# VHH binders against FAS1 domain-containing protein YDR262W: the designs that were tried, part 3

Target 1, 246 residues: FAS1 domain-containing protein YDR262W, of Saccharomyces cerevisiae (q12331)
Amino acid sequence: KNVVNLITFKDSNGKLHKRLAPEEIPPRLHNSQVNSYPLGYKGMRDFSRPAVNLDDILGTQQRKQQEFLAELSPLSLESKLSLVNEVQIFASYVRNDVETYNKVSDPNEDLIIIAPTNRAVSQLTLKPWQFPNNIDKLESDGATEKELDTAIQENISKFVRSHIVVYNDDKNSYKKVSPGCTLLQSIDFTESKKSDSETGGDILLKKEGEVYYVASSRDEKFHAVESIENGSNGVILMVDFTLVGP

## First folded at step 11 (VHH; from r3 with S30D K105R D106S F108L)

Design s6
Fold by ESMFold2 at other seeds, look of step 12:
Structure s6 (fold): chain B 246 residues (1-246), chain A 121 residues (1-121)
Amino acid sequence: as target 1 above (246 residues)
Amino acid sequence: QLQLVESGGGLVQPGGSLRLSCAASGFTFDDYAMAWVRQPHGKGLEYIATISGSGDSTYYRDSVKGRFTISRDNAKNTLYLQMNSLKPEDTAMYYCAVDTRYWYRSKLDHKGQGTQVTVSS
C-alpha cells in the first residue's frame, strides 16, 4: 500500500492547508561535493530579509510582521512550483524560460507568481505556445524550423512572464489604487515599457474580506485566489484563469 | 476511461452540408478545449477548429474559416462541427479530440475513431 505524509501550512489568509509531503531523493555525490540544502550550496537566502507580505503590498492593516516571517517555508518558489500538482503545466513553461527560471530559483529575489491551474490552461482555445505569434500561419508561410522555434519560445516566455511579478525596492513596480487594491507590473509589462518613468500595470491584486482576488487590468474581472504557497523567495497565488490568452 | 465517438459523416455533393457530432465521456468535458482534426486520404493530421472549455472562444484554420462552425453543449458532453459549402478538398476522416497540445508537436493521444466525410459528384 502507498502511505503518504501530509504537511500543514498556513497561508496569508490564515487558512490551513494540507498537501502531500515532497518525495525526497538523496543528492548524488560527485567530486567530494555534497548538496545538502534544497537550493544547494549556492543560492542560500539572506535570512535577515523579510518575506513577501501581501497585506503590505495592498496597504491593508496587518498583523505583526515577525509572525509572518516565522512561518516562511525554506523551499524556493522553484521547488514549490515543482511540487504543486495543480499547476504542473505552468511550471513546465517556467522551466522552459531560462531567464524566468533563474529568477524563480534565486533565493534573493522576492516574487509573486500568479500560477494558472492545469484546468485554466487546458480550457484555452490556443495553448501558450500558439500565441501571440501565429504558429499555424508561420508554418503555412514556409517558416524554417529555427524561425518556428524562436516564435514558440517567444510565446511561452511572454506567457510565463505575464504571470510573474518582481517585488523589489523600485517604487514604480506597483501602485496602490485604493485600500486593499494594488496595480502590479508583471515581468512582461516591465520589459515592454518604454522608460522607467512609465507607470501603470497589467495585474490587479485585491483583498475583499479574507480572500485575495486577481484580475487583468484590461478587463478587471476578478478571480479568487484558490490557494497560496509561501516559498523562501516569494509567494505563489493559484488561480483558475490566465492573465493573458488568445 | 476517456471515450470520444464521432458520428454524422457521409457522402455529399460539392456545396453540400454535414453536421458532425462527438459524444464524450470519462472525463470532465468542460475543463478542456476540444478540437476537430481531419486526415485527408494518405496525408497527415490537420487541426481545423478548436473551442474553449466554456465554449466562449473558437479558432479556425484559414481553409475552413467562414464555412465550418465548431460548437459544444457542455450539459450533454457533446462537440459539434457544422460544415457548409463543402469542397472535394474537405474529403477526409474527421476526428474529435481533446486539445492537449501543451507543447509544440505533442502527440494526438485523445481522439475518437473518426467519421468519414466524402465530397464528390
Scores: ipSAE 0.728, ipTM 0.902, lowest interface PAE 0.9, mean pLDDT 81
Fold by ESMFold2, look of step 13:
Structure s6 (fold): chain B 246 residues (1-246), chain A 121 residues (1-121)
Amino acid sequence: as target 1 above (246 residues)
Amino acid sequence: QLQLVESGGGLVQPGGSLRLSCAASGFTFDDYAMAWVRQPHGKGLEYIATISGSGDSTYYRDSVKGRFTISRDNAKNTLYLQMNSLKPEDTAMYYCAVDTRYWYRSKLDHKGQGTQVTVSS
C-alpha cells in the first residue's frame, strides 16, 4: 500500500505499544444479547409507550398518534446505525461501548442519537480516542497497557455518550427554551451530574420551518440536521459536526 | 488514486529554516485532518504536527512546538510545514499523511514517499 506502514508508535523513551484492532461487529450478534424472548418476539416494543416524536420534544406541531406509529421502523437504532454508511466511524465507537450498545438495541429505550458523519470525525485534529485523557502523555509517563486501555475506553465512551440522549428516562429533565427549541441532556451530561437536582443540558435542539438544528449548549452554534433515520427505539439525527472535540 | 507528493527537503545548517510542501490529489482534501510524520534513519515513525480539515485547529509534538508551523491551503490542495530553528535531531525523512487514526495504533496507510531533511554543519 505504502512505502512504510505505521504499525506501532515510540514514545519519547523508545517504548513500543501494541496495535489496537478495529472491531467488526455484526448487528445481529449483539441483538441476541439484549433480548430474552424467542426470535419472533425479540425487540417487540411495549405498545403502551409512545414513539419518539421530535415535535413533542420541541413543543411544535404534532402529528396524530396513529400516524406517528405508522412511521415507526421495525429496525432498532442498532440496526439502523449499521446501515447508515455516512456514520460508520461513529457507529464503530458505539459498538465499542458495551453499555451504550445495549441501550441502542433495547426495545424499551427511546433514544435520540446525534450521529456525526465520517467527515465530521475525519476532520478532527485529535480523534475521539485521544481526548480528553491525554494518551500521548500517559504513554510517556510509562502507563501500563491496562491503564492505557482504560483511558482510551473512557475517551471513546465519553465521545459516544455526549451524542446520545435517553428520552424516556426523565421527561422532566428536558427544558423547552421556546417554541421549537429544547435543551437536552446527553447520557454523558446525566452521568456527570454532581447531584440529582442539577438541571440544564448540553445539547440544544431547534426546529425552524421544516428543518431541525443541533448545537452544543456551550457555543450555541447551530448546525442543520442533514438527515433523520427512524428506528423502533428512537431516531438518528445525522450532523456534519461533533458536539465535543479537542 | 490517492496521491501525496512532498517537496522542499534538503540540507540546512543548525538554526536554519526550511518549508515543506505536500501536493494532494485523488480525495476530498478538506474532509480530512492532515499530518506531518517524520522517521529518523533506522527509527520508527513519529507524528509531529496535525491540522484539522478546515485548518482552524492544530496539534504539535512538544519537541517541535514553537519552532514548526503546520498550515494548509484547501483551494490548492496543499499542506505545508514551516520549520524554523532547526536542530540536528530534526534530521529525518518527512512524510505528508492523511490522519486516519480512528483507533489507537491504527496503521498509517495514506502517506507520501517523503522528502529528506538533513540538519548538519
Scores: ipSAE 0.718, ipTM 0.889, lowest interface PAE 0.8, mean pLDDT 81
Fold by ESMFold2, look of step 11:
Structure s6 (fold): chain B 246 residues (1-246), chain A 121 residues (1-121)
Amino acid sequence: as target 1 above (246 residues)
Amino acid sequence: QLQLVESGGGLVQPGGSLRLSCAASGFTFDDYAMAWVRQPHGKGLEYIATISGSGDSTYYRDSVKGRFTISRDNAKNTLYLQMNSLKPEDTAMYYCAVDTRYWYRSKLDHKGQGTQVTVSS
């Protein structure tokens, strides 16, 4: 009801203090405007919630510098995606899927975004709007503009949602396969599964040495993560391939 | 600047074969999927075949499957279309294109000047 948030901060002498958090502005009433606060929708994250840490998910030794940088990243993944030039095509697809974009903007989410580079998308034989619904065939079969728009939106949304993992402490959202190798469930996989007892997944994440690797569980062809961007509500792993294709 | 130069068109009898080539320059060729696009006289553009940047994956429109083969040589920055069992309805201007259709109804901005293929008599 009447919740007063306290935040901790460290002064220049290293001593911890608590003070009142800034006032949170409520969501807009009619959904016709966007939240312009730097932390995205709602504007404030629960400070007790730890940032996503890949080594915790993998069960490997944590690097202290990586953890520190992740804790000091006040920008949401929505903001980070807009700034990473190498993934702007994928970022544009994310913005096209309102439901997913809302998650990316939500400070109370924890996401792992496997972001394909512009090259990874540009080299595809069919672009994400063209599969798995065969748009050429729908046109030939006399589909209406509305039917085509729906099929295209489904294609783009499935592509986007296949590259984003909602991290939960629930064991059904991820499962360690072996030391340093973890099976993850994309949003698309989660929306397709029928029960909480399913232990499957569509994305493999592993660490060998100091390098992280990602693969589709279907082919298990690992690709090195080219860069990592940390945000307030998760992490972006940049890769030079797509997890789903034609 | 980006350049695409098609060659290999001409007049061929029905049932004949023809091989089109496209020399590409001014961009990193293997970063992009490439396409062959045709335009019959007085009609719209039709994407008939595409190939991934590496060349490992291809897609064909049903009307040309089994008769046409798209390929690329990334060392030579060249795209090819082998056309076999040609029919009069294959008569069209054939364009080499960089497939940058990231959105439905994206304009065809990255094509060459084309090479005419005529299948008759």
Scores: ipSAE 0.769, ipTM 0.919, lowest interface PAE 0.7, mean pLDDT 82
Fold by ESMFold2 at other seeds, look of step 13:
Structure s6 (fold): chain B 246 residues (1-246), chain A 121 residues (1-121)
Amino acid sequence: as target 1 above (246 residues)
Amino acid sequence: QLQLVESGGGLVQPGGSLRLSCAASGFTFDDYAMAWVRQPHGKGLEYIATISGSGDSTYYRDSVKGRFTISRDNAKNTLYLQMNSLKPEDTAMYYCAVDTRYWYRSKLDHKGQGTQVTVSS
C-alpha cells in the first residue's frame, strides 16, 4: 500500500509533532505484534538471529525456536566470561585481543567459546604468551621491545582465537561428521585458511548421552565439558585442557 | 599457606654435579607448572627450567639445556633439579617457584627462600 499515515504527539513542552505511523514501517521477518503497538513505538529487535543450540549443531534433537532464550539471557558472553572465576586467566587473554573482545561483546554475534579453566592454563609448561613464537630466544637474539611486544601479542591472540568459534547458520563454520559429532572452525582456523571454500576444522564437538566432549581435530583426544554457560550472544563450554599448547 | 623449601645447594668444583630438591605444601601441587629460577649475585632473576603439572613436558633455557634436568614427584609434592657439568657462571641463588607468569613481566610471587649454589675451583 502507498497511503502515508501520520500521527501527532505532544512533547514535554507541549509542542505538537508529526511522525510516520508504525503500520507504514516495512515489516521485518519477525513477529512484532507481541509488544509493538500497545505502548507506542518500540525499537525493532533482530529475532532472525538464532541462539546457539549445541544439539542443533550436533544433530541430536529437533530444531526449536530459541529467540526467547537470547532475550532471557541478559548477560553477554563478555560479562559471563568476566564473572566465571574458573576461567579468569583465559578471560584476561580475550580482553587483551581487541578484535576478539569486540566479537565477544557484540550482541549481533553468535559464538561458541571453549574456555580453558585456570588449572588448564596454570599447568602448561609454557604460558600462552610464550608460544608459538619463542620469546626467550627472541630476547636472547637481541629483539627490540617492539618486536617482543608484537610476538607476544601474536602468541596470545593465536591462543585466544584457537578457542573461539563464530557460529553461522549460513556459513561453513562447521560440518557434521556423524550424528552427535561435529567439526568446528575456530577463528584462528578461519583467518588462516587460503580459500573461502575450505570446510575443514580444528575442533571436534561430540555428545555421548547427556555429556558434551571437545577435542582438537589433530589428536582427537576428547575431554568432557565441565560446565556450560549460556549468554545472550552464544555459549561458553568450560574445559580442563587447552586446544593448543607448547 | 603456600610453602616451598629448597635444599641441596653447596660448593662444588667446575664439572661437578649437584641435585636440588624443593618440598611443596599448602596448594594442589599438580595443578601448576613449576620452575627453577636462579639469581646470580647482584643480578636479576632468570627462569632456567619449567615442568608441566603432570610432569610430561619440560622447557629449558639454552644455557642449561643438556646439563640440567627438571623433574617432579607429584606423590611426594617434590620438585627436583639435577645439575651436571657445572660451570662458574652457574653460581647463583636457586629458587623453586610456582610458574604463574600468565603475562610477560609478571612478578615472581611464589618462590622459596632459595639455596645457594657456588661453583668455584
Scores: ipSAE 0.765, ipTM 0.907, lowest interface PAE 0.7, mean pLDDT 80

## First folded at step 12 (VHH; from s6 with T100K)

Design t3
Fold by ESMFold2 at other seeds, look of step 15:
Structure t3 (fold): chain B 246 residues (1-246), chain A 121 residues (1-121)
Amino acid sequence: as target 1 above (246 residues)
Amino acid sequence: QLQLVESGGGLVQPGGSLRLSCAASGFTFDDYAMAWVRQPHGKGLEYIATISGSGDSTYYRDSVKGRFTISRDNAKNTLYLQMNSLKPEDTAMYYCAVDKRYWYRSKLDHKGQGTQVTVSS
């Protein structure tokens, strides 16, 4: 009964990939003379639902300005990522990871995407498909094409999911360390933790003055957020570094 | 336009040393990781060493680790490969490349014309 559609896409190097089509969602009706909604299966976000607010996450003030900007942004984070030329390499990795693509396209999600710039990725001595699974060694050991494709997909998925936080008001996704400094859990961290009661995180978010900073919890080396893009289902924080690397 | 010009190749005896240089122009050099890639005659390309845009991080294929040293001078837009303890198996055309392998089996579009290294008695 339920047929899963595969769609193809072309990466930045021209290689064709297949992915699971996004799950269709029921359209939301709006009041009209005929009470009809355009053909399609993408609903509008419920405007009574509060948008992601970085100051709430940090325990700081100035929430009103961010909430206003988020409410003016009807486009999903998937759409917003495609518009930011400086993160197009990362955006291509997001599109390749079906579970992540579905989340960034879902109007009922609330996400924080920490998007590395093209420069940040270009600087790496190993690209995200090459670690943490050692692809060179797998090839040398005679791995099959299927084994290589699986390992590469795991590498890309881990990289992408290490840069995305699912925000909620519960203490599942973040822990305030001090005023203006919060420890966050990426999707990758959440999937790796040993129990639901485990605390901690892999991402630090800090505000000093009017500037936001991000660090990996492993090195605590803070980098300024270079821009903030608001979408219907969260925010994108552009940074000139990667949270995980070789 | 992007240009990469390799030099420093030649004929050496086994156990000898060579230093390859690559002059880069037409792009922001320190924004990119750089690589040395070699191609033995009639064989495929092999990435043997890479260096981060800043020069702070390096990676080596096991076959050259400990014998080869990649370095860069961002003020001169120049990439280097110091090759020591050369073996006949190191005989190949050596290319300087911008490492744009964002996907598995990305095409090598950004390389120089190469410099030949021949290691023979």
Scores: ipSAE 0.699, ipTM 0.886, lowest interface PAE 0.9, mean pLDDT 81
Fold by ESMFold2 at other seeds, fold request of step 15:
Structure t3 (fold): chain B 246 residues (1-246), chain A 121 residues (1-121)
Amino acid sequence: as target 1 above (246 residues)
Amino acid sequence: QLQLVESGGGLVQPGGSLRLSCAASGFTFDDYAMAWVRQPHGKGLEYIATISGSGDSTYYRDSVKGRFTISRDNAKNTLYLQMNSLKPEDTAMYYCAVDKRYWYRSKLDHKGQGTQVTVSS
């Protein structure tokens, strides 16, 4: 191919930026880039901070095994996403959202990423750039290229942010519903509900036996977590479904 | 690698019906949403109908909604388009496609050779 595409995105402060389309970016390019936002501890994590512990979040007993696995992983979630072949489509959407990409690269964040597999995305009737803003209708109504790019970026950002939970102890990011079942708040849920912080959450996490399950709180249809990837700044739960859809 | 073979096109009068078929091979059919794409003369490609991998969800452009029905038979690796109440503006080359539009402006690389539908008196 001899064409390079640029896309436009808007950060959380409303400022417009352009970047190379993710399909134009070679794998692992972001691993060599310096974080451009002023974060105090670039490339260094507070060694005293415990790893994200799913059993602690759930109120079950297997905390130490999960902490041990996180301590053995030298790779950030950003690095893990770029290496896990089964989630490469979702990973490309994460790289498209600058604010989220910075979080997954930040050693001082703790994240739970519920990553849909390539199959989960490929089987969708509409792809994440097509909803909830109806891009087909915007085109037919004569929207400008800039208006289309903005609507598409909003769609992709919402999809990505609906699959990521920020877990820091000084935030109300989760509520235990019962032993072994916890209600979580995605980034999208938290940002959409900032004017009313007393709502519950949009993601359910459950453990039955040795298997973890995830559901949207809307339909409560649990899907088994197919694998768990531990990183230095959190955990990736791979699932064969999407938490939001058309 | 992927093979998609469309059939069922032809010449039909306005108000008539056609059923298009697409035989798929060389990939895991039910892992992917499938689409029908048409190209009217002198115009670009238009995705008109899409169906999820399981077949449980569908999407239609407004121009065909209520007149066209997309379906799939995963046991036969076959995609279908039932076209009713055909209009002259439905005249186009119709392609079966694996819907890999993960990004806006994705190129259409996974389509068949097409089948011509002509709606004329």
Scores: ipSAE 0.771, ipTM 0.918, lowest interface PAE 0.7, mean pLDDT 82
Fold by ESMFold2, look of step 13:
Structure t3 (fold): chain B 246 residues (1-246), chain A 121 residues (1-121)
Amino acid sequence: as target 1 above (246 residues)
Amino acid sequence: QLQLVESGGGLVQPGGSLRLSCAASGFTFDDYAMAWVRQPHGKGLEYIATISGSGDSTYYRDSVKGRFTISRDNAKNTLYLQMNSLKPEDTAMYYCAVDKRYWYRSKLDHKGQGTQVTVSS
């Protein structure tokens, strides 16, 4: 007479562990006044699929409680981005890139979003729509409105996609460099590769003590992750720095 | 409340120099990139120079590059524009602005009242 539900998870060494399931509090579906829940897009997430775990990506000691709580995050990254006031400028750029927004909303994706704060974007001498395509020069050279709109969209999409990593188990999205330091490939990096055999990455993720850091080729310096937001389909790492710039 | 006060404009001859200043208050100055924007009489607004919040990066429109220098003093909450080799086409009202152009063709809502620069014989 076993009335206890167990959930399983795999640690960084590949060993399976079982724990008592905490009480699930699903969305209330019994009330006709309750609107549709956000999980209708492309169906429900497969909860046997492990949540994104930064310690696994870094090859550091596994924390059982952290992994357990991450599997119970009810809100998607799309919802989390909409709720985190400190990244609302970046969130607006994500919404503008339909292809990326669809990934952020997809319960079957697993993403690492390195979200620059509003302050990080506000500091830029050129805003994300202005580079790398030089919009001022295109205007002065007589570009059509269609040419300008295309160039601006390319700029915004490249900025957004430079800050988002699609996690996968086959390690196409990351390569461990050393204990506590991992090289990641942003969506923009993977879309810009000239061949499938191209290795490397454009983002370094490092853990020192209990603090996470990220670096990119923009200034090649590590910047502290200010906070971490866990979602049902990944994590948001908030940084006071943009990974690409003018 | 946010306030930007420009000064240093005036009448100069072609080839002359002016230094514009902008006193900022009512917001965290070094959180934002700042810009100088000019408006020639009867024409639209033109962003001519921008500087990052820390002051370590700058951008110039081609028409002023090499002649104008933007700088900031974050300890004094002050933005500057050094204008050299002035031309009649530089004649305009000059505004100090907080650069909030997060989207193409954003309205300029965070600027001062301006200082007139007139370059003529």
Scores: ipSAE 0.740, ipTM 0.899, lowest interface PAE 0.8, mean pLDDT 81
Fold by ESMFold2, look of step 12:
Structure t3 (fold): chain B 246 residues (1-246), chain A 121 residues (1-121)
Amino acid sequence: as target 1 above (246 residues)
Amino acid sequence: QLQLVESGGGLVQPGGSLRLSCAASGFTFDDYAMAWVRQPHGKGLEYIATISGSGDSTYYRDSVKGRFTISRDNAKNTLYLQMNSLKPEDTAMYYCAVDKRYWYRSKLDHKGQGTQVTVSS
């Protein structure tokens, strides 16, 4: 029973949202039979798993204070993402993609979230629901409401998944290019490639001095990370640009 | 506070040209994509052109592509629409708008008062 049903709704501001149907939420399990489920009782994290360490991914030295703070963060990336007011549009899109939202909430995942600011999204000529599927054309071609909803959800999911890297993948989600520069694979890149052995990635992470930079591998235009939030299951890098656009 | 003021509309013959302007104030202009939206009499609103905050990217509805050009001057907080080869079907009220369509069917709450364009022989 891995499939959950969603209810879509539009709020007073016109935003389209999805949520779990009330009957789809399983009851609390009181026993400690954690190894029978992917997510255990209260979602406890396996403490033997090390925290995400950007300097290890980059092959650079890390200050002790930053590493110490990462190990002491009790809040999930979902909680941290909700607290950063400057990324609330992106956070809303993450909640719209239930599979990604579940990963962001999962204490046994290790993620790197490259979160575009509200400004970065506001500057786009087309908003994430409008591309790559051309919603205007689908409407004019007579698409049903279900077909439109599916295409819109695919657009938003692709945008969200282009900004999130799963670090704890057994097959490695990154390749060091040089000291201080690493090529990463977003969830979207991983889901789109035909072979696990294919090299490459869609995201560049770089450190120069004490500042981290992010670029799309397509244009290699680096932007400084504005802030870093550490969570129990990974890290959020706030950036003032989007990795994909119309 | 937030204010968008369109100008440059008028009566023109088919095949003529007009340049619309929109003066923006009360917000950080270059943080937002901007749009031109038109409403023919008795019809709904139609987004016809959008431009990114930086001005480097544009989008046009097929009915105006090749005839209309959207641009912006971020130093002057001004949005423009150059309209060439005008047709009677382009007759409408034209609005300057801040493009906040973050979700499907987002409401248009941030537009100016409009400027009338009338194309007739």
Scores: ipSAE 0.708, ipTM 0.884, lowest interface PAE 0.9, mean pLDDT 82
Fold by ESMFold2 at other seeds, look of step 13:
Structure t3 (fold): chain B 246 residues (1-246), chain A 121 residues (1-121)
Amino acid sequence: as target 1 above (246 residues)
Amino acid sequence: QLQLVESGGGLVQPGGSLRLSCAASGFTFDDYAMAWVRQPHGKGLEYIATISGSGDSTYYRDSVKGRFTISRDNAKNTLYLQMNSLKPEDTAMYYCAVDKRYWYRSKLDHKGQGTQVTVSS
């Protein structure tokens, strides 16, 4: 029988994927952008796939075919995040978390990034590398450089992953609470979820009038979304606060 | 042009109190967490207290917790440090700083000229 070599890999969510083994992939002769790859899923997003639509997630409006097509963007969230001056501190943290950065760059993901502004991060009494692991105490206790690097990386990754939602129709990443209010699960929530806890979320998204609001589900203190940036693989909601803090 | 001017230092007996002030200008004060940083003579810098931009949250080094209180008045663009139960070990130059430690190895580039606190009999 006709057999090609496949390798299986597991993403950070535990999902299994298959791809051609490196020896089955034709060599690239030029470093150029192509319209498509042989399998149709690599390098270019399927344009028939609807863009993330906040009103669909909230259940407030019927989706229109014309709105579906108009919401597509040629720029990825990775590109958009690097261009939005007001969130460059957060963007730098995203780049530090390789697994998350790969999702932000993946044209086949659909993400909601709740991006704290530079002001929101600058106001924090402890910066994202300092919590929840207490880095000052680890230093005082004589932690090795490796132990410190690990704790710092865990802190930054948890901060980043607490601000990003994977929205896919085939994933259970949100729950409509009422018209105009939806409970979302961040990547961090999903990765921290125990097997006994199947439902819930850590982020509330609400629309009142023409304005979107975001809150942590624990305190339900809503903050207005200051701007929305649409990308080819999702949206960025710019907010003046952080969803997790010291 | 960012400017930070500390005041309120001096000589005090052990067990005494001092209140430090820092006048800030040239930037949007309430956008940033602020810190007090001290440097004992011939030793390294240490962050002893920080306060969020809104003033709602604070952090203290263990050696000063319960004795020192950081506060801010955003209407006056002023940072304060109330120091009670002072010990000889608190003797240092005290600096007001904008807390821009977004990464572990960030340099301290945004501080004032400092005010000396000396605790001695």
Scores: ipSAE 0.727, ipTM 0.887, lowest interface PAE 0.8, mean pLDDT 81

